# Ledger of designs, part 35: VH-VL binders against o27280

Target 1, 266 residues: o27280
Amino acid sequence: MDSMNVPEVLEIKRIVEESESVKTFIFSWDFRREVRPGQFVMVWDFRDEKPMSVSLIDPVRSEIGISIRRVGEFTDRVHGLSEGDLLGIRGPYGRGFELMGRDILLVGGGIGMAPLAALADEATARGMRVDALVAARTADELLFLDRLEAAGVNISTCTDDGSCGFKGFAHERLLTLEENHDMAAVCGPEPMMFQVMRILDERDVPAQLSLERYMKCAVGICGQCCLDDTGFRVCAEGPVFWSQELSRVREFGRYRRDPAGRRVPW

## First folded at step 18 (VH-VL)

Design cd6
Fold by ESMFold2, fold request of step 19:
Structure cd6 (fold): chain C 266 residues (1-266), chain A 118 residues (1-118), chain B 107 residues (1-107)
Amino acid sequence: as target 1 above (266 residues)
Amino acid sequence: EVQLLESGGVLVQPGGSLRLSCAASGFTFSDYGMTWVRQAPGKGLEWVSMISGSGEWIYFADSVKGRFTISRDNSKNTLYLQMNSLKGEDTAVYYCTRGDYSYPFDYWGQGTLVTVSS
Amino acid sequence: DIQMTQSPSSLSASVGDSITITCRASRKIGNYLNWYQQKPGKAPNLLIYEASTLQSGVPSRFSGSGSGTDFTLTIRTLQPEDFATYYCQQTLSTPYTFGPGTVVDFR
């Protein structure tokens, strides 16, 4: 469809404040444009355009939700909007998560829980057992706990400062969790994902990890989302990659590239 | 050539404080995480603390959490270890090494001796 | 924390000998294990990473093997410069624990 690459102007139907810094913006959505957990959309505020993860996929109510962390100029402007205000949305883009087996582990850091919350809803609807490790710096930054609990997800938490759950990092908590999952889905800060992937590889658990990179076109033609070693385009072959695919990407866990193409360490 | 040079090791009383420095050269410092490893006299190696290339990811051994802080200044190619509330058990040679969760510890400094004693 | 042990704690050997040092982890760590050499009065030096990959510049008489919980470092045709202490280190997860060391001393 030709409308896939042109932003559709949509009204903000509802706003959910997930934390001090994260809001979920809910829109009416025509599900002839299929959306899968792990895919992203480009959000246009009539000045600039940024990729954002889909956190709610609700065909019954004909709604999607997009969770946005306030981190800069664009997201500050979007956080200042109200119900009834307009945003442009194009997409969805990218490869989403695939569910397999009966037992899934979700490992989410900060806003990385957004696409995993959507995946949890789909997994529980299929009758899968879902364990989630939800990580943040502080208790106030743990996302989607009530929603996950209502879905029947078994939640473990960790916080850097110990204010809720295990005091420490996600990979350290993971060592103490059940080791017999059929698959894992991981999204969060890339250093967290690297260290979590190492443990999952040792356990022989198939893992899918969602990378975040600078994007411009979002359809795979401009080259801005390419990874150095393999030529993988995060917007087309990703953002969700299998751990086996990432093992061939030296950049993963070590650095990223800014809009000017400069190497930036994690 | 890659070089790491620690400095700042001295005799300090129990309860005192001390800051160690590690000067780096011969590589792009900000591309690499850095680690402090210590070795008490006549003893083995003990991992102490680790910091990512950007300085935003920081890890500590339980024995030093809350007492030590680690930092880096990428504009000066320098790694720091601030040690507070020093104890006799902190007496060791402190090594600066290049590496983090994504790289093995491939280059080491000569070490600097910290002695905690009355 | 993942605990590491080494065996033997010390050994005596002659130039030209072949020696083997073992390292055991308290849980499976895959191949996430490194070996270091430390000569008297000097800093450690990386020999092997990921259980069996030889670091650049390390002589081919050094080799590593193993996976899971049990690992070995082998030094063939021992040279005078190989009299040192050898440490293993797990890198599966923080804290990155070292073994207690194996002292290789001359006879």
Scores: ipSAE 0.819, ipTM 0.920, lowest interface PAE 1.0, mean pLDDT 91
Fold by OpenDDE, fold request of step 19:
Structure cd6 (fold): chain C 266 residues (1-266), chain A 118 residues (1-118), chain B 107 residues (1-107)
Amino acid sequence: as target 1 above (266 residues)
Amino acid sequence: EVQLLESGGVLVQPGGSLRLSCAASGFTFSDYGMTWVRQAPGKGLEWVSMISGSGEWIYFADSVKGRFTISRDNSKNTLYLQMNSLKGEDTAVYYCTRGDYSYPFDYWGQGTLVTVSS
Amino acid sequence: DIQMTQSPSSLSASVGDSITITCRASRKIGNYLNWYQQKPGKAPNLLIYEASTLQSGVPSRFSGSGSGTDFTLTIRTLQPEDFATYYCQQTLSTPYTFGPGTVVDFR
C-alpha cells in the first residue's frame, strides 16, 4: 500500500443501534474524497482490518456511516467501542452502484441492507421511486426500516419466521411484487442473491449485486478476493457486479474461499 | 461415479415419525446442495426440501413445513430428512437428489418408500 | 406458487417416430426449466436443463426449446428405451414445481 492508502484515524462521532447485532458507526468525512453507495472502506481497530460497506453518506452533515454486524472477534471489539473512540478508516474502495432510470428496486438481506440504505438515500435524492424489499430471519433483524421510510422508500418486508411481513424468503416475496423497475440493486447472503438474480433476469430488469469476500489489500494486488475462473477481484472490479458478470462467476451462490483459500460452501 | 442411496423408508402410523438417510459418494458432498423429492404412488414428482452445502440454508415445501426437518452431515456424506407428524398424504417414494437452487437435479437415488397408514 | 402443466398427458408412438411434449408455466419463467425422464420403478433422470441445454450423456435425439411460459421437449427417432414418463420442472423459484408428466407408450 502506498501512502494514500494509509488509514485515517477517525473519531466515532455517533453510534446508532440498528439491532441487537448491528451498529452503525458515524464518522466525520471530507467529501473531497468522494464515496458512492456500494463502495467499501477498510476499518482498522489497530489490531485487525476488515472491509465494511458504507451505509450512510451525508454530504450535508459531512458524515459517513458504517454498519457493522457482530459476527466475530474483530466485530466484537468494534462493538465494544464508544462514541469518541478511534478507528482507522482507509478508502473508499471498489465499484459502487450505478443508478439508472426512474424506478429502482432494492433487495437486501440482513446486513446486506447497509449499502442499499445508502443507495436508497441517493436514489430518493435524485427523485427516483424506490421500492425496497427488506429481508431477515426475524423481525428484530430487519434493518433500516425507519430510515428507509423516512426517506420515502416503499418498503416490503419478509422474514423467515413470518414475524414481520411476508413469511418466507426474499426471492419468494419478490416473485409476487411488481415487475416494472428500471434497475435493481441486491445485497445479502449469496443464496438469496442468486435466487433473486434469477427472478430479475426473467423480468429483464438490469440488476447489480454486491458481493462479500475475504479481503486483505483492498487494492487489487494480493488477489485474496479473486473469484474463481474469472479472476474478478471483488475489491477492484467489485464489490458491485452486474448480473451478467456474475452469471460468469461459477462460485457465486455456491461457495466462497476462506482466508486460507479453502472452499467453504454456502 | 456419483451414487446416492436412500434408506429408512418403512410403514408408519399416522402421527408417527421417521428419519430418512441418503448416503452420497463419488463427489465432494459439501460442494452441492441436496434436495428431497417425493412421488406418491402412481403420481408425479413433488419437491419437498432443499439444503445448501453448509446446511445453513434450508427450504421446505408448504406441505411439510413445521413437520419435516432437513439436515446433513458432511463428515459422513449423508443427507437426512426427519419427518414428524406424518400423514397419509406423505406416503411416497422419497428420492435424494444432488442439486439445489444453482444446480439441476442431475443425480438421483433409487428412492425409499415411506408408507403412512393405520 | 408456479403451476406447471403438460400436454399431452399421454401419447403412443412407434420406434423411429419423432414426438413432441409441451410444458406450460402459469407465469413467465424465462429459461429456468428442466426436463426429466422416468421409467417405471426407477428414479428420474435429468435430460435437459435451462430449457435447452442437453445434460451430459443424454442422446442428441433429445432437444428442448422454449422460453417464457411455453416449452417443448422433442425426441427425434424414438428408441425403445425412450418409452417412459417425462416431467418438466420450473427452477425459477421455490417451491420448485413439476409438471404432471407425460407418458410415452408403445403404439
Scores: ipSAE 0.946, ipTM 0.971, lowest interface PAE 0.5, mean pLDDT 96
Fold by OpenDDE, fold request of step 19:
Structure cd6 (fold): chain C 266 residues (1-266), chain A 118 residues (1-118), chain B 107 residues (1-107)
Amino acid sequence: as target 1 above (266 residues)
Amino acid sequence: EVQLLESGGVLVQPGGSLRLSCAASGFTFSDYGMTWVRQAPGKGLEWVSMISGSGEWIYFADSVKGRFTISRDNSKNTLYLQMNSLKGEDTAVYYCTRGDYSYPFDYWGQGTLVTVSS
Amino acid sequence: DIQMTQSPSSLSASVGDSITITCRASRKIGNYLNWYQQKPGKAPNLLIYEASTLQSGVPSRFSGSGSGTDFTLTIRTLQPEDFATYYCQQTLSTPYTFGPGTVVDFR
């Protein structure tokens, strides 16, 4: 593979339809280039470029998977692609998750389960006990359940409408779960992550949280993904942060910046 | 100076509907989640509902789920509480307060009295 | 839901006294607890947040302590304006719940 900073044009080997709005695109990957759960790649459709988390890391098949939710023009175009089509991939970038201890808790919301699914695979491969709380608005939006189950993950679900599992939000469900984890990994909407982080803090569970913020350069140069008051760059110091780091980030869970740099409340 | 002013509290019949409003001033309204807290006569405080700055994240107490709706108009700096299928136990002074899951309730309005009685 | 209790339900004191109000949560809530003061016919006022941080503008005679399940609000030198009802509130998880309140009256 070429330098991580130069997009490599890769063929889409397979497309897995995870849900109505989420597809996983699978590519051949040269694992001489290491990739860790929690890291992201820049996906280039030859018109625009967007950061996407790696959701599958399969050294046996020499494959990598990127799960993409259909949410805008770029993702609309990508979702229109077929197997055999080409995409540019550069990376991986950012700080990934670190696995600690024997028991890990994963808390994911929506597409936030993408990097956590990859982490689950690694954790289970290492012989760790993995509990996963998977949250979504409705049952049909719950992601990777079959995959997680097949990996031996103990799954708890919660949905806003109660169509599957606990009726309510992730932080509410979390309070009802046992407190026996060595570390936690969290990814999803920031309002969810913020509230989950508090519970984990109360439990003295070391927690890593992956931020999903707008990024441009991915290499810590442009500063567009800088978090206010801290100087943290999501693409460089993140996207995975420790809870102690995010506790210093005033904007976390409160607002974000759009592509124009404008503050947008959650 | 931060100010919150509730309005809309009146006497209504059981099963009736009512919409409360809270006019905010003195701060960037959209920067804060807003919360409704109520207090029955001679009783304590009860958390009712919360809405995030954008309005996309909404939370309710079980006692009002399915009956109440919370909303906001950031262009008007106004918070709303739509109350349907009102019950006698909904009788209370309703306070709007600045605060959410990330901020304490640091500013409160003077409240508006909702009385549900036949 | 997390249940909150307070003790005592009421107490009588004199100006200049030091008083202590306790709040207990049905489960550990870390330091995610707020204290409010409410005078008759008025809206509550925030006194303490995160168990021990004094809200801006609140007199230093007010202090909060505690973590886990047991919390305390202390007023060191009670002033005439301090006679009111005090509420604790957990902020760990929704639904946010308040204690039943403690009434501080004139002796």
Scores: ipSAE 0.945, ipTM 0.971, lowest interface PAE 0.5, mean pLDDT 96

Design cd6
Fold by ESMFold2, fold request of step 19:
Structure cd6 (fold): chain C 266 residues (1-266), chain A 118 residues (1-118), chain B 107 residues (1-107)
Amino acid sequence: as target 1 above (266 residues)
Amino acid sequence: EVQLLESGGVLVQPGGSLRLSCAASGFTFSDYGMTWVRQAPGKGLEWVSMISGSGEWIYFADSVKGRFTISRDNSKNTLYLQMNSLKGEDTAVYYCTRGDYSYPFDYWGQGTLVTVSS
Amino acid sequence: DIQMTQSPSSLSASVGDSITITCRASRKIGNYLNWYQQKPGKAPNLLIYEASTLQSGVPSRFSGSGSGTDFTLTIRTLQPEDFATYYCQQTLSTPYTFGPGTVVDFR
């Protein structure tokens, strides 16, 4: 409770290279502090602190995994670390995915597959039927395919350039997939999520979508993660929202705000 | 007042290339995705291509994939359509419209005529 | 691609008439359908989005209805400025295909 505002310094136990640009950093974790798929942690490299999704939740081995794509100075520094190096971790924070029914569809774009891989493990462990649509720009950027296959997930792929699977976007591939799921979980670039949500709405499939916004406190106090219109705090009421909640948010799919409060288009 | 003004439509031979421009004013250009829609003489509307506000998300109709490219310069409030390997079936009035996957096409330019013939 | 059809292809009407134009999609598209009006020699104009929501500034004599595959545009008390071509457009997924149009002519 009180420790949510103070990072715990943890040793990097293992590093898995998921792709040329994505690494998974694995830490020992005390599961008295429960972690749910879709929740996030704040990762502190002793200079800066960024929210990252949990991609592996393994109570048996007492481990969590955090998948990080190299996209800037912070992630460049973290990618330069080795096993045995230290990072600060605080959390988990936010509302995770809720599983219901027997049949779930996962739709992930790029690094957005990270929290969905964790969800897939939980869903298959519960005996659910799991279909996953894994999307990326190129074949080299498709994540977690072997892990999902080993878990018994039914995988469909799409790539923008057609180098693997369906050539096109996730929402275009989705039109040709089975239409009879009890729920869907979606995570990836917000334009992809918006277009996927439209198709899921047409199918009357309840959907949960994970948003990414700038965060500072991560506990709902500072207002930096607040959405226009509703005032939802992504770090407190989200990051996972039901599609019905997002239908009231004009910002979703259209823009975000930078730390200075300026609109930034997708 | 939102205004969109297309330019660059001319007569061109089959196999040729042409670049269309659309100058935007009266709104924050970078906040909106943009779309090209064309209309052959005496025919209906055909969606051609669209581009998100940042320029990062780009979509094409199958009939133009590999031949057309779409771009924008948010510092100049201008949308572009580069048309290569032109065919007779590309003859149309080309409209610039404001909208993408997240907005309906609410404002349209008056169009620019592209004629592809020998 | 999602194919769109419209019926009738043309009709003749008088000022004051009520008319109905139909649009059909090749698959269910929910309410993701827009209607446009195009007057001769002019660019299209958005009338209705999401099947039934009237665009700002559009007269209330226009209305849209339907969901799934079958949609209707209704113009009550036709006015002289309403003689035009009307297009439906699906917006469920790219490519955002238009119907072939319905020409409404003065009788």
Scores: ipSAE 0.808, ipTM 0.916, lowest interface PAE 1.0, mean pLDDT 91
Fold by ESMFold2, fold request of step 19:
Structure cd6 (fold): chain C 266 residues (1-266), chain A 118 residues (1-118), chain B 107 residues (1-107)
Amino acid sequence: as target 1 above (266 residues)
Amino acid sequence: EVQLLESGGVLVQPGGSLRLSCAASGFTFSDYGMTWVRQAPGKGLEWVSMISGSGEWIYFADSVKGRFTISRDNSKNTLYLQMNSLKGEDTAVYYCTRGDYSYPFDYWGQGTLVTVSS
Amino acid sequence: DIQMTQSPSSLSASVGDSITITCRASRKIGNYLNWYQQKPGKAPNLLIYEASTLQSGVPSRFSGSGSGTDFTLTIRTLQPEDFATYYCQQTLSTPYTFGPGTVVDFR
């Protein structure tokens, strides 16, 4: 309980290669520490510590899965690990997705499908009808398709290059999909999420969107994850925000800030 | 004062290629997405292509996909449009404008005329 | 693609008149609509964004209204400098389609 802020060293139980650039690392997990889809954990490789999304929440097998895309030095080192190797995990942190209604739309781009895969499992277990729009640049980067299909999710795909499904962007595919959802959950590149949010707003579909920002403490103290204008802390009030909350955030979809506080365009 | 200045419009044969430039000043160029809009003589405005501030997010109208590319050099505050396989229907004044999916098109250049004819 | 239409295609009016230009989208676009003014031989200028928000520096005689599929630009107390072509543009989704324009001429 009081150890929520201290990494627990855990053995990598299993590694699933989701794509050439994404691996899911599976750990035994004591579910006295409840985990909700959309929350994140801090992963410590004994040199550095980064926030990562939980993609599998399995209380029956007492397992969690953490999906990690290789994008830099830290993730390169973690991708080089094997089953039996150790990682530190602290958390979970942040606000997860809230399910409501009967019909949910998931819109995921790239690694953003990771928390949505966990949400899909929970939604189907509750008897909800789940539609998922899975987006990537190419067919080889579409994530979790077999898992979503096995869960009974109705899948639509789009790829930027047209190699699988609709050729185009997620928001363009979304215009051609059914409009009758009680809520949506969105996670992916922030420009995708901005454009998807606009369409969901037009449809009056309540949407929850998961943001990624630079984090250090993960508990809301250091100020590194604050959004301009509102002071929302992505690690505390987020990472999942309602679209109404984000409508007050000028930076959403437009820019982010690096560790030095410099504005970085999307 | 925000200023945008297009250049490079000339007469080109069908099937030819041309690169347009747009020099930007008076604002932090990399903070804003940029767009090309064209207007055929005596006709209305047609959205052509958009590029995000980083250059990572790029969009095209169907009429130009596969033939045009858009790019930017943030160190030179310059937007580019590379036009290949030009057709008569590409004859237009080409405007650069500041804006993308997240901003309205609030500042426009004077335009540069591209004529595609034999 | 979302198609945009405008009515009328042209309009003649006198200084001091109030005029209305309409724009219609082929599908619901919420309030994601902008209006532009283009004077002869010049680049377009942004007048209104998000259906009704006046761009800074635009005179208050301009106003926009509407949502869904039907939108209106109103110019009250028409001035000589308002001779121009007016375009609507949807911004719900790419491609960001313009209407065909409405030419406003002085009588």
Scores: ipSAE 0.814, ipTM 0.920, lowest interface PAE 1.0, mean pLDDT 91
Fold by OpenDDE, look of step 18:
Structure cd6 (fold): chain C 266 residues (1-266), chain A 118 residues (1-118), chain B 107 residues (1-107)
Amino acid sequence: as target 1 above (266 residues)
Amino acid sequence: EVQLLESGGVLVQPGGSLRLSCAASGFTFSDYGMTWVRQAPGKGLEWVSMISGSGEWIYFADSVKGRFTISRDNSKNTLYLQMNSLKGEDTAVYYCTRGDYSYPFDYWGQGTLVTVSS
Amino acid sequence: DIQMTQSPSSLSASVGDSITITCRASRKIGNYLNWYQQKPGKAPNLLIYEASTLQSGVPSRFSGSGSGTDFTLTIRTLQPEDFATYYCQQTLSTPYTFGPGTVVDFR
């Protein structure tokens, strides 16, 4: 019997307000249960369950953090919670990021920075040089800047409206950065990731990208998160994929499927 | 058969406004990003604007930023280009094409001529 | 912006000839390059995408090659219908800039 699939009821230890729409919920964690950046957990508010990326992994404090953006009814309820309240957490699930080399580039958009922030902590702890390109629509939506800076990450920002850093999209900013890295980790909107992947490919930089799909079971059984043609299950074979794997995924950057299985354009 | 049909191209005065339309058929319209490309008389091709299938992701050439707006109505299979503050250099045949950051421009309309002159 | 150039700007050839058009990008663009054909008064037609992949329906006498900054379009056994203007386009990053075009005329 795998206890990993049974939700553990945990008390919210702390809540960090990252932005107007994003909060990080911190929980005590038993690190006998290993967790890697890029993996996700299923968060249960005793009514509904949603997959969420782990954004903080702190073995010293025996804590993990889950960053949640307010986007719907479930997240509205969760955002209404206070320290001391309870949530169900099961996992972690999926394939996380792999670190290699000495220099790593992180490219994140919006809430996509959540798993990358955790990866940044691990990379810096290993003595790697970490560069991060943090993208958002506006300055107010840029996430984890202070945290990344404190970790020694070299940060470059870009915003759609130019309110902070480079005015434009992440791939546009990336193109202006000439330095190459040993590897890259990317997470954000798929249109962003698709275009960033092309640039990284052109530069022969090994890249890992984290996908988001509708997940129901999180254990590779229901098939709701299956990618067309390849049969990749985002919850099992992902959510982190190598660029070479995604190059075989026709739907990547082009469309996703809703809970009913219908194509939804980006 | 994939078909794209542009309309709306006329003569306008500098500073004027015009809206172009592109009617699409023969494919699932929402599955594809759409792009406007223009060609001045006797000149080459110039990328103008692009919109994703949902309409959430929009891109513009610097030459038209702040003046042009791109939109789409997926229920009508129609792409639009709202052109404001038109200039003489905006004179061109405007082509609607199927394609975006992930697809090559594999189908084109016949184009519609926009002439900006006093 | 990524600048695209083409060579030659124009060339004259005869039916049955083999011709080559060159396209150069101001920076490396991998294989993210398309080729288009345009006849007078008509819309462009896609010939090649991703530098070397032939678009469906395009005759096999058309071929594309290259990567990085230098690309070539080759037309073997030129046919009467091949006399037109040809454009390359980079698709690495917006704006998706086109080359200035190469006019292929009758000799």
Scores: ipSAE 0.921, ipTM 0.958, lowest interface PAE 0.5, mean pLDDT 96

